Miniprotein binders against q9zu90. Designs and how they scored, part 22

Target 1, 292 residues: q9zu90
Amino acid sequence: MKTELEEEEEEEWRSVHEVLLIVLPYLHSLFELLSMIRVSRSLRDAIRDETALWTKLVIEPPLSSRLTDDILSEFSSKSAGKLKTLILRQCLMVTNKGLRRVVDANPLITKIIVPGCSGLTPEGIMECVESLSKNNHKLETLHINGVNGFTKQHLSALYTYLSSEGTIDLEVCPKCDEVRMIPSCSRESCNQKQRKCRGCWLCIPRCAECAVCLVGSDTESQEAACGNDDVLCLECWLVLPKCRFCNKPYCTNHSSRRHEIAITDAASRPSFECEACYYRAGTNPYEVDYQI

## First folded at step 11 (miniprotein)

Design s19
Fold by ESMFold2-Fast, scan of step 11:
Structure s19 (fold): chain B 292 residues (1-292), chain A 100 residues (1-100)
Amino acid sequence: as target 1 above (292 residues)
Amino acid sequence: TDQERINDYMQEANELQDEGNYELAVLMFFLAIMISREHNDKTMVAQIYNRLATLFSQMGNHELAIWWYRFALDVATELGDQETIQDVRDELERIKSQHE
């Protein structure tokens, strides 16, 4: 048997449930929560019974690629109709029917954040938002960048369904007149000159890392390894890790594209090869002769 | 200090894991993660992710072990922590070889 000698915290005297309740509010992802339910039936049951955890459902990579309509329905069912915030990042398999099923089961939703969910359409989003607008608690936040095909007419209709202070992450670009996401700019001068840098990623050059505008004679831009001719401001370029061969960095959103270089020598620091350099090294230049 | 609290939770978690008490071991690791995140101690977070991966591997849950190792590798790579990177790569290779 163990004996207590001082006012020391003894874990054997705490119930699993008591410690779990301390930990639960600080879990960052659904993956952490799912990991805990796989440890024991006791943890699984305690987590299932804690309804406050299910007022917010967040699914992010790497889980995003595995999320089907059926799995989404299963997860949202744990909220017992109390879901208030739905965040799905890059969930390519989720369809209009799947999203509608969640919305119909959870009439208290005030935030829908579905960036990069290309399986959704404007019509599906409109149907969901209209359904929620019939509640006393109208939708407050709608982030739908990466859902293709929204028109100005769609935006006008969406604002009639949202709360009076409701926000949508799509706007009409003042330069190309298309419905686009217009990034915010943290540059101090843009608070006074916002009209000069207000535009979508295609109309205004911006840093791929921090989204500051790169317009002006004294603004320097550096090439990023991300592709699509993405550029970085000098400040971000200086701090980001760079490709060993071309000296271009990836922004943090594309860091997964790095090809790790096997360390066989006395190298002490991690190095990487960007995608372009990797494929160039593997390509026979005589097979890709552009000057025939 | 918070560093002493982290060390205490890590030591407790390791002892609980050795005893086969995976429930409390996981909870102690998450208490350590909470404090490490509050202090932006990414080095400690990577080490805890690595330890969680070994715990799930010991439990026979190789799918979760691989994911936790990948999270540890991502953080360790950003920090240039060669020791943790090598440890994680060795464990991932071992699991892949064992698991087919």
Scores: ipSAE 0.211, ipTM 0.715, lowest interface PAE 3.3, mean pLDDT 78

Design s2
Fold by ESMFold2-Fast, scan of step 11:
Structure s2 (fold): chain B 292 residues (1-292), chain A 100 residues (1-100)
Amino acid sequence: as target 1 above (292 residues)
Amino acid sequence: TDQERINDYMQEANELQDEGNYEIAVLMFFLAIFISREHNDKTMVAQIYNRLATLFSQMGNHELAIWWYRFALDVATELGDQETIQDVRDELERIKSQHE
């Protein structure tokens, strides 16, 4: 049986608009929102008319590979100029022109987070940030790791356009003197002022899952299935699910590369095959198609 | 309890889905997901993703169904939930066979 409190909540669910307002703050991604608008015309109309939900636009895999400049423009237009946070993860098709169109239409943007958007260039990013600065509204957060070609001169110029407390996820690596993302390290021994593990992913070995440095005699590293010589700290390696054949785990960011295995034993763990083992044994891949 | 609320949401969502009332069914599935995430109940999250995929498949939106099944498979694989893995695998094969 339902409790009285649960019954009161369910009475509210009969009103699509009231339930929608409860649901909207908890949506984690644009994919969840797009799934809802495909259910009915009533939900589509209610979501379209609710401007407040469009102050933050988040596009992540799997949608990111299908996001074009036109689709991005369509979604950002729903914000009616009120977009404050733009997050595009691994959106390879988005161009400088596409991003600039969003920025020009949304002068209130305070956060631009575009990691892995390799279709963007430093010049395009510079133009967008400069445009926002001209409106006397300074950007607070700029995450641009994975956009290739930033120089020290670019970083210097970007900081002149950001707020005084503004942050950029790129800095000059003290080891290689190149502009790179330098991860933070939560290791207890690294909390000291003279941290020896300060450096980019190419200069300092780090856990692919948690980013702790793997420098020193007290560190243990295990191979990940991710490739690129990626390694994991022992703690992360112990808890991550492992390939049935080689016993190497994927980090969370590469979990989509697992190849499913048919059930042979009810208690079998792990239930997947990594790419290296799969291709060594021959191929029979399963592809998942999708539309935005 | 929150677990009882999740079960009630799931039951009501399933009943509404069977009736063809997908609008409220989807909303109830999302409410169940939010509470399940707060409890870090990945088993329930995988099952709800699987049910959402089935709902979109019944609506004729097979592209969204495939993506929700993929999310369910990812979570079920992390958990070693063989029952959910098999259910998702069977549904993905069914959809592939119908559209090949």
Scores: ipSAE 0.070, ipTM 0.591, lowest interface PAE 5.0, mean pLDDT 77

Design s20
Fold by ESMFold2-Fast, scan of step 11:
Structure s20 (fold): chain B 292 residues (1-292), chain A 100 residues (1-100)
Amino acid sequence: as target 1 above (292 residues)
Amino acid sequence: TDQERINDYMQEANELQDEGNYELAVLMFFLAIYISREHNDKTMVAQIYNRLATLFSQMGNHELAIWWYRFALDVATELGDQETIQDVRDELERIKSQHE
C-alpha cells in the first residue's frame, strides 16, 4: 500500500524518464551529460543505465585538454561495445594506443571524428581503420584534419577500408598536390561540382569563419584579429563582435583570445579587447601616448 | 512556432525551478537550448546558460554553476550583451570560487 504522495512521486519519475529520453539525442557534449548527472541521484542512475546514450561519445573543450587514454577508455566502456560514433575535438593527450583500445572494444564504430588530435599519427589511424574493416564493419566517416603526416598513399589505403560511400575530410589539393583539408565553399557560384575555388587554405584565400572563397573581384576581404594571414568575408566581418580599439573581429575558433572589458557605460557597444591591443603591440586609437 | 515553443519551455522550466523540481527544470532548459541552437538564437542560448548556472548555484553545486556562467559569459561577450556580461560577473564574484 502506497500513499498518494508516493504514487505522485512515481508518476513524476516516469514523466522525468520520458522527457529524458527525448532530450538525450540533443545533448551537445559530454559536459552537458555530466551536468545532468549532478542534478539528482535518480537522474544520474537513469543516465548511467541508458546504453543508447553511449552509442555516441563526444568530447569537446573544455574537457578535451583533460582527456587521457585512461579516461577515454573508461568513458567508452559505458557503451558496452555498442559505440557507433566517436568525436574527439582538440584532444591533444590522446595517443594511438588510446584510440586503438576504444576501436578494439567497439567494433560497430561507423564514424571517427578526431579533428585537432595532434597526438595521433597516420600509422595509428591506419591501424584503427584496418582493425574495424577486419570485423566486417566498414567505417563511413573519418575526419582526421589536424593529424599530421598523411600521404597520398595513406589516403588510397584508407578508402579501401571505408564503405563505398565513405568520406575522409582530407583530400589531395589540386593546386599544391599535398594532402590537406579542402573546405566547402557555400558561395552560390561555387555550388557546381566544377567550382574554380577548389584548394586548401594555403592555395586559395578563404574566409576564416565560413570558408567562402575570396578569389573574385566581388569578394571583399576584411582583416581579422586572429593573425596576419587571417581574413574574413564582409558578411562574417559585419556579424562578428569587434575589438573596441582596432575594430577587428576574432573568428569563432580564436574567440578565447578576447580580453573582457569591465565597463558599465551603456554607450560602450564593443565589449572586448584583442590580444594585440591589450599588450599594445599595435596602435591604439583610443589612447593618446605623447612620447616627445 | 519555434519561438513560442522556446518561450513555453522557458516558462515551464522557471516554474518547475521555483517549485524545486530541478530534474524537470533542467530537462526543459535543455529542450529550449536545442531549439535555440537550431535557430542560431545566441541571445536565448546565453540566457538559458545563465539560468542553468543559477539552478546549479541554488542546488549548492558551485563548480557546475561557475562553468555554466563561463559559457554564458562567452556567448554574451560574443554578442556584446553588456547587461548579461555584468549579471554573470556579479554572480561569479558572489560565488568567489576559482576551483572545483
Scores: ipSAE 0.113, ipTM 0.622, lowest interface PAE 4.5, mean pLDDT 76

Design s21
Fold by ESMFold2-Fast, scan of step 11:
Structure s21 (fold): chain B 292 residues (1-292), chain A 100 residues (1-100)
Amino acid sequence: as target 1 above (292 residues)
Amino acid sequence: TDQERINDYMQEANELQDEGNYELAVLMFFLAMFISREHNDKTMVAQIYNRLATLFSQMGNHELAIWWYRFALDVATELGDQETIQDVRDELERIKSQHE
C-alpha cells in the first residue's frame, strides 16, 4: 500500500486530469496551450499525449507578431500530419514558404484562416490550395482577407479546388468589380439579399465597430477617432468611450491608441485623449516643440 | 447560473494560487475564462488575464506573465478600467526593473 502522501498525490492527479479533459476542447489559442504546457511536466505530458488537441492550431495577437516560419513549423509538427484547422491572425512574419511547409506536412487540412497575414501572396495561397487538392482532399474554408493582390482569376481558380459547400471570405464587389471582403450586415431591414448594402468597405459606408451599413436616410453616423474617415453608427457611438476634447470614440480595434488623461484632472469621470488631440495639444505657435 | 459558476471557479482558483497549487489554479482560471468569453464579460476576462499573469510571475515564468499582462491591459483599456490598468502597468514595470 501507498503512503498517505502518495495517496494524496494520486488523488490530486486524478482531479487535475479530469478537469484537464473538460478544458482541452476549449483551448483555441496556441498561446493558451503553451501557457498550460509551461505550468507543469504533468500537464505538458498529458497535452502532448492528446493527439486530438493538435488537429486545430490557432495563433492570435499578441503571439502573432513573433511567429516565424520555423516556430510555425515546430508547432504544426505536433499534429503528426493530422492538422485539420489552421488559424493565423495578423501573422505578419509568416511567408509563403512557411505556410507551404505546414500544408505539405498536413494533407487533412479543411480550414485555412489567415486574416491580415500580409506576408502571404495570392501565388503562395494558390500553391497551398493546389497542393491540398492533389491529395483528393477538398478545402472547406478559406479566409484570406488582408492578403493583397487577389484577382477575379484567382477566385475562379480557388473555387475549383474547394468543396461544393466551400467558402472564401473574398468575393467580387458588385459595385467596384474588385476582389474584396464584403461584410455581413446585421441590420434587420437589409436581409441577406438587400442590394443597397452589398458592397465592400470602400463602396458602402459602414460602422467601424459593428459593420452595419450606413446608406439609408434613417441612418445616423458619427465620426470615429480612428482616422481614415471611419464612422460609427449612432448605437455604437453612444456606448464607446469618447475623447475628452473632441468627443470622438475609437472602435475597439483601435482602442490601443488612447492616451490617458492626467491624474490631476478635476473631473473624476473616466476619459482619454485621442491621438489627434494629444499631439495637437503639444503645438505652441510661439514655441516650436520638436517631438522625435 | 453561469455567473455563479464563474464566481465559484474564480474563488477556487484564487485559493489554489494562494496555496501554491498553480496546476489546478490555472485550470480553474481557464474554466472561468471560457464561460466569461462566451458571455462577452470583458470585465471578468480582464481580471482573469491579470490573475493568470500574476500566477505565471509567481512561478518565475516572466515572459508568459508579460504576455498575459499585455492581454489584460488591452481589455482593461478598452473598458476604461483605471484600477486594472494601473495595477498591470505597475507589475509590468516591476518585472522589467528586476529582469533585463
Scores: ipSAE 0.192, ipTM 0.703, lowest interface PAE 3.3, mean pLDDT 78

Design s22
Fold by ESMFold2-Fast, scan of step 11:
Structure s22 (fold): chain B 292 residues (1-292), chain A 100 residues (1-100)
Amino acid sequence: as target 1 above (292 residues)
Amino acid sequence: TDQERINDYMQEANELQDEGNYELAVLMFFLALFISREHNDKTMVAQIYNRLATLFSQMGNHELAIWWYRFALDVATELGDQETIQDVRDELERIKSQHE
């Protein structure tokens, strides 16, 4: 925190190790940790030997696309069985076997957060959570949105394995009766409990960027702007960078579909060419100019 | 103030990097980064990512340099910071043209 940083700032900067100890508690991601390890052998050794750093393993894009079961096993081994929090965002290559190896090696895990890890299955998750519960250790947080195929029976069983205050980010959708993630809505009119707003992404149209509900006759809140039938609310649509040809933005999840970032004169704002506009021009060889 | 602390860490980091003391330079950049994140100062965050990318490039770790430049580009793009976007693009092209 700020107070701890402020107190430590007045220390003598005499040794790399002393400064490292100030930095280590504030690292946000595995990528930051890996970057530091590759600066010098002394940093690598100091970080390797600091087991407290390995009680939380966080892998986020862009590292997510490179994470295999073997790499995950290697990183989790540094925790020496003391891993408490596992966060894997959009790790498409991680399998049930890979996750199970981490869980079996780290019986103290209290949080499993694996959103968008589509390589995992309900059966694999069930085996991992059951394994943890057999060691008299109750999981506190289970986020599994993006793992497909959970049934009501799975959900019921999962709650028996979690702590009494344990939370799962999946619920039974009141509209389709399937197990889904039900997003919260920040719309002011939904401050009161709104049944019309409560539903999964398939039952309730929502802003792809902020998840605000787009139900009702409010036309300003139903502007389409992203690919893949994504819809944005007007507020998000206005602030996101736009394609210079069609004037449509991508939400953050689809920003990788931008083909270029162009300098604009008047607004001093970035612009890009969306995938659809780029390929439309590129389908005719005589319509496409080479860039330098 | 926190802004003065960020400026002090950035100045120290730049001087250390020029001296070839990459260990302390990276640590000073991370201290500046943490304070910048606490204040949601995305402009400074993008600049620090850019400086970290330059540092890894100087150390010969072009793979990490490219990833840090990409993080800088993402934040600068979100902010509409044309100067940082152009600087990052120029450095990415320089690295790719000079290193296979």
Scores: ipSAE 0.259, ipTM 0.761, lowest interface PAE 2.7, mean pLDDT 77

Design s23
Fold by ESMFold2-Fast, scan of step 11:
Structure s23 (fold): chain B 292 residues (1-292), chain A 100 residues (1-100)
Amino acid sequence: as target 1 above (292 residues)
Amino acid sequence: TDQERINDYMQEANELQDEGNYELALLMFFLAIFISREHNDKTMVAQIYNRLATLFSQMGNHELAIWWYRFALDVATELGDQETIQDVRDELERIKSQHE
């Protein structure tokens, strides 16, 4: 049994403000923030005024394809200059000018993670990192895999602008001498002090999903639907969903390329068609256009 | 238990949505998502994504409804959850018919 006052206090705990304070630290992406903003003006105003929430900005698929420089600038402005972490995954429309505008407005940035943002160039990235360095603030994390054209000279200059413990996800491949992403390998033989499988994706055959090296055994490598002769280890191949026509799975990074096949009844299994099978077959009468 | 907490948040969210209190319904769904993610309960995550899409559809925000339905389809397809997939497809067809 509760008193009338205790019941009133419990009901007040359900106010928008109290629930928002519980939810706020657990928001993971810009999409979740955008969803909250669009529900009500009071939630929009509360989120806008909570600067701690805006210290990290994350944009990832499916929102990535719609992110323009203007939209990016608008959202980063909510940080009131206090943005610390910027994560943009596969944001193809973001340009050097767009990224530079965010950096100039947020001089406290410590992490820039822009994988697959092919609209960016090495020159644009260099200017952003240099701009941050001029404010006596050094970047701690720079992930730029998927931005093409970085040279050894660019890497040397970037290390000068980063903190002493700073990390870049591009390295000089010891096998081809090109600037590439060098993934870590979890195989026991590669966890020794002597990493014999150290090399880029072109020099060392690796699982597209987990990055374990596939050196020495062709019998365990399985073809992926991702293209470019991408392969998977048997363990990853077994657990990933497969194309109904060729039985090849996409790795998680390429799952957006799946053409989902509509369910005709409750007894049918859900399935997808890979990009290669889709274009070979032409129009698929079971396909629903859910492309992102 | 955490499963009881998820169920309580889901029930609360559904009741709030039915009452037209979309603000609190959204927040309760997010609380349920966060606990479900901690327990790697993808089935529950897919169901909550579907419910979020329904919430935005009821509000008339068809763009956000479609995005949440797409997230729900992706997870439900991965899991082979026929019931959730059917529910999502029925709602997407409804949205399509409302827009000619």
Scores: ipSAE 0.044, ipTM 0.535, lowest interface PAE 4.6, mean pLDDT 76

Design s24
Fold by ESMFold2-Fast, scan of step 11:
Structure s24 (fold): chain B 292 residues (1-292), chain A 100 residues (1-100)
Amino acid sequence: as target 1 above (292 residues)
Amino acid sequence: TDQERINDYMQEANELQDEGNYELAALMFFLAIFISREHNDKTMVAQIYNRLATLFSQMGNHELAIWWYRFALDVATELGDQETIQDVRDELERIKSQHE
């Protein structure tokens, strides 16, 4: 029925489609998806048929620093109103107007996760959430840590627009009475209704690695190399690589501050020197022994 | 190993790109990115971003080429990779000078 050339083209398309199905679960953002669509019509058609991809938009670094309202609008328009989950991480250039355009175009949104999007304001968030509440699909998840200026009044109003099981990542800190992110604690003794560690990062000392609370006289805390009074729980301290000279580890977020040292005695990995020890060696006027 | 898999995907992607099979070339580059991210090989990620930008440039999609070059530049700058920084800047200037 088909010519030999047409049959070969169909086999090539089938091959591309099979590889695409393996790759698609590993795409982390709509940007990667849109880049693939631009490669060929075959890829565009295969991607267009995957409904699940049009229900979630994820924009994270490195794209975050380049995302403008216009670019966001273009990306969200490709979902054709099917978007249910919007995740924007550290998108500093996105404004209230930009977010509102996405919300107005996608009335089925149930999750808005915009951590570190400091270009947004409480008023902009309120308008978006109120707009969505007019549909049959109430918000289930609202993560807005890093958006400045939320008050207790804002939180009260937001909960009236969310589903009964809805969650907001900002709370009123019971210790300082400010609206802040209050980390969950995995410590078994803290799984009570009234836990001593209920408070923000400024009110409660926590492990820099795992966020477990370090409250009480029997809690074990170890100094981290990270500085700024950062501490680690004993369990995290034991497993993290340590500075050769001061024996303090960096948490994972600060591991880039390590000064790698040459491998000695065929070690399986290079050892490191923390930033404080590195600068101390360079500026210490008393590094020489004066013993007689 | 993950490094061998990355190298295999990169070689296959380059060969497919030279043959004009942009569809499979792009898929091989994306597979290389996923493994490089898992391996925490930021240097390889920056190089692959640069390769994808070149692919889109060859296809005439200069808008996406510029986008991927900017991502490559950001990662290479973070790493202090002067070779990749210079390569990316040269390509961005080339595209900027063209009327397409």
Scores: ipSAE 0.022, ipTM 0.502, lowest interface PAE 5.8, mean pLDDT 76

Design s25
Fold by ESMFold2-Fast, scan of step 11:
Structure s25 (fold): chain B 292 residues (1-292), chain A 100 residues (1-100)
Amino acid sequence: as target 1 above (292 residues)
Amino acid sequence: TDQERINDYMQEANELQDEGNYELAVLMFYLAIFISREHNDKTMVAQIYNRLATLFSQMGNHELAIWWYRFALDVATELGDQETIQDVRDELERIKSQHE
């Protein structure tokens, strides 16, 4: 029989473990992880023994630009063959060979999510998925948007290697008949299966922030500062920070293009200047002394 | 709102630290950092780094305390926050003088 104190200590341990599982996906650096394991032996042991830490590998910006095949191999080696989920976002330096090494070392992978990894090719993805299909656990999720060159024949072959419930984030666009990513839309009319917005980013105008379709109403679309004729729905436009000079917002993906502006002595908050306004000011002869 | 969540995590972390529950206090500070980073709230990030440094110092882990103070100093310097810069420098000097 356990004492009341022993049961209270066990309950506290379980609550720490629950919060730890929430924290682990959001760690930015190895130092943050190392700081946690130095807090107590209990946290150290929980992290070491927690299979979720070693069954999911996530590399996202800003780390993505620094990820080489060798670094990827080092990170995945910590999973000791137990990796189930691999997420690599915008990892431009990762090659087919690098991805294949991870897959060969981790035969239990059920999710491969590699959006924007333009160093990968359809042939490399096919090789990895085929290799995984030879085990008793099939791939459940394959996200490969941003990997160029997939054909309808590639898609057909991929579905033979995935589980029966398996999903791929590429499909044949019903409007242009090309293999594309087709975003989901949260509009009620789209959920009623009218499917007017069933199409890729090139065929259907969509909000650059939330991907909601903008078909059927010109007044719903607002110009973004992002360039490339990117537009936003009214709801996203209202919420996003705006350029002080032109009042156009950047979507979250282009927020790094903001030029910060110092706050005034008045009640004015800090704001930013978009690239277009910044470059226009730089060519103004009243702003710059163009010595002739 | 996210600001209310940050404030709640900070309050909970401070209370846990005062109670000597460093495990949960660190986790609450980390949750506050994650939300603050998502909203580019560098002032809050610097404040939380400083609080984490104080927590590790209180636990007797002066090596980690120094690293967190350095991170806080980097962000405070970027923001031009002279008060935080001075406070952090004073704490780093205190730790050095006590361990010589």
Scores: ipSAE 0.111, ipTM 0.640, lowest interface PAE 4.4, mean pLDDT 76

Design s26
Fold by ESMFold2-Fast, scan of step 11:
Structure s26 (fold): chain B 292 residues (1-292), chain A 100 residues (1-100)
Amino acid sequence: as target 1 above (292 residues)
Amino acid sequence: TDQERINDYMQEANELQDEGNYELAVLMFMLAIFISREHNDKTMVAQIYNRLATLFSQMGNHELAIWWYRFALDVATELGDQETIQDVRDELERIKSQHE
């Protein structure tokens, strides 16, 4: 009954489905999922129908800036209430109400990782975690760095809602007594307790790129183009691309601030102009010519 | 070896893209990216991002093509890969002139 063309299409679809099953465990972000959904209706339907993909929802830049509460609710609904891990990085438009809708629809969540989601508040986070706890389910991981206003009282209450092995990425800074993120330091002397480097970014000078503590008054730190007096260790400074005019690099998190310089020569090094150099008064010859 | 696997996926992906089989091509590129990331092969990652951007451009998905080109340009610039930088800049200029 089937034509030769119909048989060929069925064989090709079986091949696509087999490869898709191999690819699925390696997907890291919703951007990758959305890219594949845009390739064909067949891939869209296969991805939509694979609920295991939706037990972990990861939203990272560039999607972060476009994520609204409604879009978040739509994606989380694909998990059919079985979402276990929610990762939202720098999702500035997500509100307490949006996060609460996801939590209420997905009582099996064990990990909430929402770094840099400044639209959220401590009160909103508390309500979500408490709601999960009331369903006889304990949250295991809560990362909330970048959500402003957490107090020691909030932190204490959160630990009562988490599992006994539960972790929060905020802690009380031993130097300033504020609730802050305390970065890990890869320096061997610190790991062996030969030198204490426990403290927040405001209390201990650290490399903006790798977070290693900068030791003593002479640490060979190098100035970054990021602003806010951010500094880099020598190792990170050496490998990061630098502004052609001031020789300062951006850390990876601020690389989008580069104004790329068009290089036509194949032998020329790639280079950029930092924001400060780009906007410096008197560097635009056309503006100078017409304003004077 | 993992390097042989990356090369095999890249060859297969390029052939599939040339044939217009974008479904399998994108899946093969994704496999190549994942293995390349695990080995910190940024040169390969930049090349694959560039190929994915051209794939989305060929499909007419202007917005996704621009984002993948931007990712490719950032990685290629970090590496000093002049050939990839020039390829990406040419394609971004083409897309901007035709669609924006």
Scores: ipSAE 0.224, ipTM 0.704, lowest interface PAE 3.5, mean pLDDT 77

Design s27
Fold by ESMFold2-Fast, scan of step 11:
Structure s27 (fold): chain B 292 residues (1-292), chain A 100 residues (1-100)
Amino acid sequence: as target 1 above (292 residues)
Amino acid sequence: TDQERINDYMQEANELQDEGNYELAVLMFFLAIFISREHNDKTMVAQIYNRLATLYSQMGNHELAIWWYRFALDVATELGDQETIQDVRDELERIKSQHE
């Protein structure tokens, strides 16, 4: 999509500031914004003057690994207390104190999305959410998967702090009664509530590639090379390239773990050796004749 | 057309970069990125990321250059674009060796 302003200007750029106003609405991440402010003092100052863009703060890889509490505080302060959405993905150095500092400075926050921020604890999250609820401005979205140690009691208390339509990405697994991230089923005809496929990844086998549930007598599962007892649906297994020794494929997310092997047959596709075959000698349960 | 506009922004950005006008060059590259993203043109997105990385390198901001090269490498790897992968790796190695 294009803006009317973009169409009207069509390479008739008058000033950096005028072009910047066209660009700002389309920035995807804080990293893109940081890249622009590092170009010149003029761009930095123009961006700082545009307070509306600071209502949403998104930090994701590769910035995540370098985000400290101080840097987080510095950037959230640019919202002048008007931050509404905070998204921190895999920010391992952010602490409870750092998050609390942002929350206290930004009472209008309606969304906290902090997946994989393992430096945070349930107690820290509880304090932040409680603090926001005291301002009569309830959270609408709380994503905390990857923060370890949440109990059913924590989850129940969190819902009292959220809006009536508020959502948390952790649920009580209906099968094991533990607090877990419950994956959505990708199967077109599946209704999680009715089809017995609602459960955590430990209780319900799911395809590592497409995430469809693998329950019922008409489903087939095949072992993946990924480890952790990962399985694939038959359709994904058929399509994915396979280890030349054990015939197990990696899902796309783990394809970088292949030990690729050059083949001399020009008509053949490149083959690979999975990590288990590469490093592990000894008994393979699928090879009954290896001890002849 | 949108493809003509992407090409025009890219050409203008390159000319501005050669002139040392980094402010406008960055903005032109971002305009090209936005249109390319709307068209799901991952090949063009990877090329623009690579150009932004080169621009930040020329400005002396090697930290941002490395991050943009990494973004370009991620997209090029996803596409299986061996030429772009090699170009990006060569540039990353150049920056690394220059600062060691």
Scores: ipSAE 0.128, ipTM 0.653, lowest interface PAE 4.0, mean pLDDT 77

